VH-VL binders against q0atu2. Designs and how they scored, part 57

Target 1, 119 residues: q0atu2
Amino acid sequence: MLDKKARIRTSREYRNVFEKGKRLSGRFLIIYYVENALDNNRFGFITNKKIGMAVIRNRIKRQLRAIVREYQGQVKNKHDIVLVARAGIGKSSFEGMEKDYIAIMKKAGLFARNANKID

## First folded at step 21 (VH-VL)

Design mm1
Fold by ESMFold2, fold request of step 22:
Structure mm1 (fold): chain C 119 residues (1-119), chain A 122 residues (1-122), chain B 111 residues (1-111)
Amino acid sequence: as target 1 above (119 residues)
Amino acid sequence: QVQLVQSGAEVKKPGASVKVSCKASGYTFTGYDINWVRQATGQGLEWMGWMNPDSGDTGYAQKFQGRVTMTRNTSISTAYMELSSLRSEDTAVYYCARDSGYDSGTFYFDYWGQGTTVTVSS
Amino acid sequence: QSVLTQPPSVSAAPGQKVTISCSGSSSNIGADYVSWYQQLPGTAPKLLIYDNNKRPSGIPDRFSGSKSGTSATLGITGLQTGDEADYYCGTWDSSLSAGYVFGGGTKLTVL
């Protein structure tokens, strides 16, 4: 579970990332990211009804939170990052989502070092 | 079978631009990024950047920022690399290559085009 | 001009063993997986080793790879005259303006 300080919480915070941030797309995810004025990172998660019913959308959010938590220590600090699930994400495994996240975070230049955890 | 087929050799004058094409077949074109790599005669490989055919997103090596543009036409499964303000030092073989990032979470180039020779001479 | 350092050349007789080194830093080899590419004269590069030590289908097991710290090594045993080629290491670099980097290349001569 992400710490409350590491969560994007308000509509204004989300809007800032979408309006001011950069975006990169993978197979299953889109990330939006922008530098923030904090000493830490914050993460947000978006699924819309195209993904499926609420139970499916909540499952995907839980999986994405777990992935972000696993790699958050490798993310360069001072960024607000929103993960948006793409319509095709329901066809991916957890491993497929994880690989997609790693790839787009590396291509965005957001990982500092050792993007693959052995633990 | 995966195949990348590039356009033919080009001869250009300094200051001109060149656009190299790379036609993909044997896989879902929008599912993998295309990278461009060049090699001057008798020299090593030099990475130029990546392009996502689905979104059109790109990331360019700093050396080529401002001179390179990577694009695609998904209806014909073709990627393009355009290099502007050509100099004699840009004389090289230019390769397209498919990267593995979305399959593995690690980056390597599993399939390469045959290369396109670009000669810049005055 | 290469981020990753390789010896410019190496040579050995048919049947012998050779190794090719690739030295990098904590932002590339130290943080990510290494691949190796073979380029036969007049041809495009070909993937030889990926994920430090894995061989794609069709690559014989006399080619091997390893990684330790910020260095990687390609091993070739039972050298054949057809192995005469240029060999490049490559990996992701996470430093400023993240991107892919290659070693300078090593020319293998089979004498």
Scores: ipSAE 0.816, ipTM 0.916, lowest interface PAE 0.9, mean pLDDT 92
Fold by OpenDDE, fold request of step 22:
Structure mm1 (fold): chain C 119 residues (1-119), chain A 122 residues (1-122), chain B 111 residues (1-111)
Amino acid sequence: as target 1 above (119 residues)
Amino acid sequence: QVQLVQSGAEVKKPGASVKVSCKASGYTFTGYDINWVRQATGQGLEWMGWMNPDSGDTGYAQKFQGRVTMTRNTSISTAYMELSSLRSEDTAVYYCARDSGYDSGTFYFDYWGQGTTVTVSS
Amino acid sequence: QSVLTQPPSVSAAPGQKVTISCSGSSSNIGADYVSWYQQLPGTAPKLLIYDNNKRPSGIPDRFSGSKSGTSATLGITGLQTGDEADYYCGTWDSSLSAGYVFGGGTKLTVL
């Protein structure tokens, strides 16, 4: 589980990201990202009913949190990032989600220099 | 069998625009980004940008920002690259290429079009 | 001028081994996987190596790739006349302007 300070928790915080942030779509994920005024990154996760039953949605959230946690240290600082799961993600493997996340984050230019851990 | 077929050669005047097409077949068009790469005569490869056929999202090389537009028509599995304000230095062979990024998390171009020659001359 | 640096040319006799280097920085080769492309005269580029050292279907094992630090290397053993071509390295650059970058290309001549 992500630290409390590393999580987007309030509706206001989510709204800010959606209104002011940039949007990029991957195969299984959509990300919204915007700079924040903090010293750390914050992540939010959205899984709607299109994904599947509550059990599936919760599983997907856990998997996405695990992915984000794994690569958290390589993400450029001072960003709020919201991950929105797309309908097809429920049929995707964990590895597929991870690859999609990495690809989108690279396109967004959100990985810091020397982020060679992803190799 | 994956295949990318590009439109024919173009001859343009300086200041004009050119729009090159790239028709994809043999795979799900919306499942893979299309990249554009050009090569001036006797020169190396130069990456121009990527386009997501599903969302229409794009990312352009800084050099071409404001002058290049990458689009797609999903109904005919065709990607387009339009370059405006053409100059003699834009004379080159332009390639479309499929990106494997969504499958691998790494970006490389596994299939290429045959190339389109664009000549800019007065 | 190219973000990635390659030797302009290399040459060897048939049957010999050649090596083509590709040097970058911590924001590109040092941070992501490297790919190699072969371009035969008058043709479109062809994927030769991906993910540093993997070969697509149809690419013979005479072609190999490796990466160390901020540099990558393409190796060709048992050189054939048909290998005469231009070779380009490429990778994703995570600098301020994220995007794909190519090397300047290396012309391989088979003597």
Scores: ipSAE 0.907, ipTM 0.953, lowest interface PAE 0.5, mean pLDDT 95
Fold by ESMFold2, last read:
Structure mm1 (fold): chain C 119 residues (1-119), chain A 122 residues (1-122), chain B 111 residues (1-111)
Amino acid sequence: as target 1 above (119 residues)
Amino acid sequence: QVQLVQSGAEVKKPGASVKVSCKASGYTFTGYDINWVRQATGQGLEWMGWMNPDSGDTGYAQKFQGRVTMTRNTSISTAYMELSSLRSEDTAVYYCARDSGYDSGTFYFDYWGQGTTVTVSS
Amino acid sequence: QSVLTQPPSVSAAPGQKVTISCSGSSSNIGADYVSWYQQLPGTAPKLLIYDNNKRPSGIPDRFSGSKSGTSATLGITGLQTGDEADYYCGTWDSSLSAGYVFGGGTKLTVL
């Protein structure tokens, strides 16, 4: 579980990321990201009702939070980052979501130099 | 079988632009990013950037930012790289390559086009 | 000038073994997987090794790869004249303008 300080909490905070931030799309995820004025990162997660039933959406959120927690030490600080699940994510595996996240975070330039979980 | 087939050789004058095409076949074009890599005669490989054919998202190497534009036409499974304000040091072979990022979480180029020679001279 | 440093050339006799080094930093080889590409004269590069030490289908097991710290090594045993080519390492670099980087290339001569 992410720390309360590492969560995007308010509608205003989410809106700031969507309006001011950059966007990159992968196969299963879209990330929106913007520099913040803090010394830490904050993460938000969107799984809208188009994705499926609440059971499916809750599973996806738990999997995405686990992925973010695993890599959060490698994410460059001072960013607000929102992960938006794409409609097709319900058919992906945990490993598929993880690979997608890694790919788009690298292409966004958000990983630090010592990100080394893969082998 | 995966293939990337590029457009033919180009001869350009300094200050002109060139647009190289890369037609993909044998896989789902929108499922993989296309990267562009160039190589001057007798020199090494130089990465130019990536383009996501599904979204149209791009990321360019800093050296080419402002001069390169990478696009696609998904209806004909074709990627494009356009380089503007050409100068003699842009003379090179330009390759398109498919990257592995979404399959593996690591980046490598598993399939390459045959290359397009661009010559810039007066 | 290349981000990843390779020797400019290596040579060995047919049947022998050669290694090609690739030296980088904590933002590239130290943080990510290394790939190797073979470029035969007059041709496009071809993927030879991915994920540090894996071979794509059709690449003989005479080709091997390894990584330690911020360095990677390509090994080629049982050298054949057809192995005469340029060899490039490559990986993702997570520094300021994140992107893919190649070594400067190593010309292998078999004689």
Scores: ipSAE 0.824, ipTM 0.917, lowest interface PAE 0.8, mean pLDDT 92
Fold by ESMFold2, fold request of step 22:
Structure mm1 (fold): chain C 119 residues (1-119), chain A 122 residues (1-122), chain B 111 residues (1-111)
Amino acid sequence: as target 1 above (119 residues)
Amino acid sequence: QVQLVQSGAEVKKPGASVKVSCKASGYTFTGYDINWVRQATGQGLEWMGWMNPDSGDTGYAQKFQGRVTMTRNTSISTAYMELSSLRSEDTAVYYCARDSGYDSGTFYFDYWGQGTTVTVSS
Amino acid sequence: QSVLTQPPSVSAAPGQKVTISCSGSSSNIGADYVSWYQQLPGTAPKLLIYDNNKRPSGIPDRFSGSKSGTSATLGITGLQTGDEADYYCGTWDSSLSAGYVFGGGTKLTVL
C-alpha cells in the first residue's frame, strides 16, 4: 500500500495536476504529471464508468496501485502523478498494464536510473 | 507483413523545410509509436524523436527541438516528420521506425522504413 | 560525440569470432536494456539483438549480446562475408533530455 503522504487526496490537488501538468498517453493509461513543492511523489488513480462496473474498476485500481508501488522508488522525486485508466484497460493483463506504465513513465522523463523491468 | 514505406527523395535549399511521410501497414497503426532516425552519408544513426499515432504526443531530441514537428494521419496510417530551417548539415537519409515500448517496456526498433534521402544544397 | 562509445572498426577472417563493445553510463546502459542493429551497405538498419541478449526471429544464434554494468557487447561467431556491415548499439537514456541514444557505429570488415 502507498503511504498516506504519497497519495493525491483533495479535489484541489487533482485539479492542479490536470490544469498545470503535462500529459502522455499509452495503450491503457494516460498520465498527468506536474512538479510539486514537496520532498516526495504523490499518486492519484482515476477509473471512469466507461471502464466497466464497479467490480472491474476496483480491480483495475488495485492493479495500478500495485504497479506504482513496485516502481515508486525509481520515480524522480517531487512530482504529483495521476494515472487515468483508458477504456480498453479491462482487456489488458497485469503485465500489459505494467509495461504500458514503464513505457510512458520513461517517455515522460519521470524515471531515474534502474527503472528497467524485472528479468 | 509489417511494412513502413517512406516518401521519395527530396532536394531542398538552405532555409527551406522538408516533410517526409511514412505509411504503415500490417499492424494496428495506433498501437505503436513511430520514431524518426537520420543518418548523414558515412555517419552514424541519430535519433530525432518519437510520436504516438493514437494521441499525437511527441518527444523530440534536444538537438531538434524547435525545428522538428512529427505528426500523423490515422485515416491513412501515415506518420510525418517535418524539419524546418534546413542547413547543409541536415543532408541525410531519414528513417521512420516502429518502437516496441508498449509490448515490452523497453525501447527498440523492430521495423524500419526504407529511408528517404534529403539533400540540402545551395 | 556519441553518448554511447563503440570502436570505429573491427576486422577478422571468415570463420573467426569478433566482439563489438558499447560503453555508456548509469543513465543509459546502466539503467536500461540494450539493442543492437545491423546495417548492410546501402540498406536500412535491421534489429539484431534486443533486451540485451534476445534474438528476433530469423537471427542466427551465432549473434549474441551481453551487458555488464554500463557496457554491452555484441558477439559474432562463425564470421561470414555477408556479415560485413555497420553495427550500432542503442538504448534509452534517462538523463535531463530523456530519449533514445545510439552508439557511433562499428564497421565490421570481413577479410
Scores: ipSAE 0.832, ipTM 0.919, lowest interface PAE 0.8, mean pLDDT 92
Fold by OpenDDE, fold request of step 22:
Structure mm1 (fold): chain C 119 residues (1-119), chain A 122 residues (1-122), chain B 111 residues (1-111)
Amino acid sequence: as target 1 above (119 residues)
Amino acid sequence: QVQLVQSGAEVKKPGASVKVSCKASGYTFTGYDINWVRQATGQGLEWMGWMNPDSGDTGYAQKFQGRVTMTRNTSISTAYMELSSLRSEDTAVYYCARDSGYDSGTFYFDYWGQGTTVTVSS
Amino acid sequence: QSVLTQPPSVSAAPGQKVTISCSGSSSNIGADYVSWYQQLPGTAPKLLIYDNNKRPSGIPDRFSGSKSGTSATLGITGLQTGDEADYYCGTWDSSLSAGYVFGGGTKLTVL
């Protein structure tokens, strides 16, 4: 699990990201991202009923958290980033989600230089 | 088979706008970004930007920001690139290209349109 | 001018091997996968190599790619007259203005 400091936890924090942040859509994910006043990044995760049953939503959320953790050290600092799972994500593989995340984050310019590449 | 078919050659005056189309077929149009790349005569390839046909999201090269607009019509699987305030330096062949980024996590252009020649002259 | 640097031209006789270099920085080649494109005279570019060293279907194995650090190399063995073309490297740049970048291109002449 992500460190407490690296998590968006309050409704206010989420609302701030949605209202002031930029939005980018991938195949399976939508990200909202905005600069914060901290020295670290914070991540939020949203899976709604469009994704499927609660079991599926929870699985997706766990997978997304795993992906974010894997690449956390490569993300440019001082950002709040919310990941919203899209309806089709339930049919995707973990690898597919990971590739989608990487692509979106690259397009958002959120990866630092010398970021590790996927195999 | 995957195919990108672009609109015909354009001749424009300086200050005018040009809109080039790129019709995709042979794959799910909304599943892959369309990128635009231009090439001036005798020059190299220059990336202009990307457009996500599903969401309409775009990312433009800084050089073209404020002057380029990339759009799409999903009902006809067609991407558009509009370049305004044309200058003589914009004379080039413009290519649309499919990006495999969502499949691979890496960005490269696996299919290209045939190119559209845009000539800007007074 | 171009973010990625290529030699403007290379040449070799049929049957020989040629290499085309592509030099970048930590924000592009050093950070992401490199692709190569072949552009025959009067035609649109064609994907030749992706993910540093992978060939799309239809590309013969005499074309190869490699990457080390902030540089990439395209190798062509058994050079044929039909290989005479312009070759471009490209990759994603993760700088402040994230986007795709190309090399300046290399004209390959078959002697």
Scores: ipSAE 0.908, ipTM 0.954, lowest interface PAE 0.5, mean pLDDT 95

Design mm1
Fold by OpenDDE, fold request of step 22:
Structure mm1 (fold): chain C 119 residues (1-119), chain A 122 residues (1-122), chain B 111 residues (1-111)
Amino acid sequence: as target 1 above (119 residues)
Amino acid sequence: QVQLVQSGAEVKKPGASVKVSCKASGYTFTGYDINWVRQATGQGLEWMGWMNPDSGDTGYAQKFQGRVTMTRNTSISTAYMELSSLRSEDTAVYYCARDSGYDSGTFYFDYWGQGTTVTVSS
Amino acid sequence: QSVLTQPPSVSAAPGQKVTISCSGSSSNIGADYVSWYQQLPGTAPKLLIYDNNKRPSGIPDRFSGSKSGTSATLGITGLQTGDEADYYCGTWDSSLSAGYVFGGGTKLTVL
């Protein structure tokens, strides 16, 4: 699990990201991202009922957290990032979700120059 | 079979705008970004930007910020690239290309349009 | 003035091997996969290599790609007259303004 300091936890924090952040859509994910005043990144996850039953939503959230953890060290610092799962994500494999995350984060310019995550 | 078919050649005067179309077929149009790449005569390839046909999101190269607009009409699987305030330096062949990014997590252009020649002259 | 650097031209006789280099930085080639494109005279570019060393369907195995550090290389063995074309490397750049970048292109002449 992500450290507490790496989590967007409050409604106010989420609202700030949605109101002030940029929005970018991938195939299975939508990200909202905004620079924060901290020394670390924070991540939030949204899995709406349109995705499916609670079991599915929890699975997706767990998978997204795993993906974020895997690549968090390569994300540019000082960002609040909210991942919103799209309706079709339930049909995607973990690998598909990961690739979508990578693609959207690249487009957002959120990976560090020396990420070296892909070679 | 994936195919991208672009609109015909354009001749414009400086200061005018040009809008090139790119009709996609053979795949789910909204599932892949469309990129635009231009090539001046005798010069190399220059990336202009990407457009997500599903969301309409775009990302433009810094050089073209403020002058380029990439849009799409999903009902006819067509992408558009409009370049305004044309200059002689904008004379080039403009290509649309499909991006494989969503499938692979890596960006490369696996299918290209045939190109559209845009000539800017007084 | 391309972000990625390629030799402007290379040449060889039929049957020979040629290599085309592509030099970048830690924010592009050093950080992401490289693709190569072939552009025959008067035609649109064609994907030749993706993900550093993978060939799309229809591309013969005499075309190869490799990457090391911040550089990539395209290899062509058994050179044929039909290989005469311009070749471009490309990759995603994760600089302040994220986007795709191309090399300057290399003109391959078959002697």
Scores: ipSAE 0.908, ipTM 0.954, lowest interface PAE 0.5, mean pLDDT 95
Fold by OpenDDE, last read:
Structure mm1 (fold): chain C 119 residues (1-119), chain A 122 residues (1-122), chain B 111 residues (1-111)
Amino acid sequence: as target 1 above (119 residues)
Amino acid sequence: QVQLVQSGAEVKKPGASVKVSCKASGYTFTGYDINWVRQATGQGLEWMGWMNPDSGDTGYAQKFQGRVTMTRNTSISTAYMELSSLRSEDTAVYYCARDSGYDSGTFYFDYWGQGTTVTVSS
Amino acid sequence: QSVLTQPPSVSAAPGQKVTISCSGSSSNIGADYVSWYQQLPGTAPKLLIYDNNKRPSGIPDRFSGSKSGTSATLGITGLQTGDEADYYCGTWDSSLSAGYVFGGGTKLTVL
């Protein structure tokens, strides 16, 4: 799992990202991202009931956390990033989610120059 | 068969705006980003930006930020690129291109429009 | 002024092999897959290579791509007169202004 300091945990923190952040939509994910005043990045995850039952939502959340964890060292610092799962994500493969995450993060300009694991 | 068909040639005066269209067919329009690339006569390719037809999201090259607007009409599978405050240096052939790099988590353009010549002169 | 650097021109006789280099940096070629495009005179660009070394359907195996570090190379064997064209490399740049970038292009002349 992500370290506690790398997690968006409070409603206020989420609200700040949604209100002040930029939004980009991928195939399976929507990301909201905004600069923070910290020395580290924080990630949040939203899985609404529209994507399926609780078991499905929890699975998706675990998968997204795994993806974020895998690439977290390559993300530009000082950002709060919220991943919102889209309705169709429940039928996507893990690889599909991963590629969607990579693509949308690239479009957002959030990967560092040394993001060598994404090529 | 995937096709991108662009609008016809344009002649504009400096300071004017031009809007080029790109009609897509042969695939799900909302499933692929549309990119715009221009090429001045005798010069190389220059990337202008991307547009996600599903969400309408865009990303523009810094050079064109504030001067370019990329939009779409999903009902007719058509993408648009509008460039304002035209100058002579904007004289070029403008291409729309489909981005098919999603599966690799990257970007590449597998289908291109035929190009639209835009001439800016007094 | 292109972010990616290509030789302005290369030439060879029919049947020979040519290589076209594409030099970038850690924020582009070093960080993402490279694509190559062929542009015949008076035509729109055509995808030639994607994901560093993959060929789209219809592209003969005479065309090959490779990438190492911050550099990419396009190889053309069995050169044909019909290969005379401009060739461009391209990739995503993850610098402050994220976006796609092209090389300056290489004019291939078949002698």
Scores: ipSAE 0.902, ipTM 0.953, lowest interface PAE 0.6, mean pLDDT 95

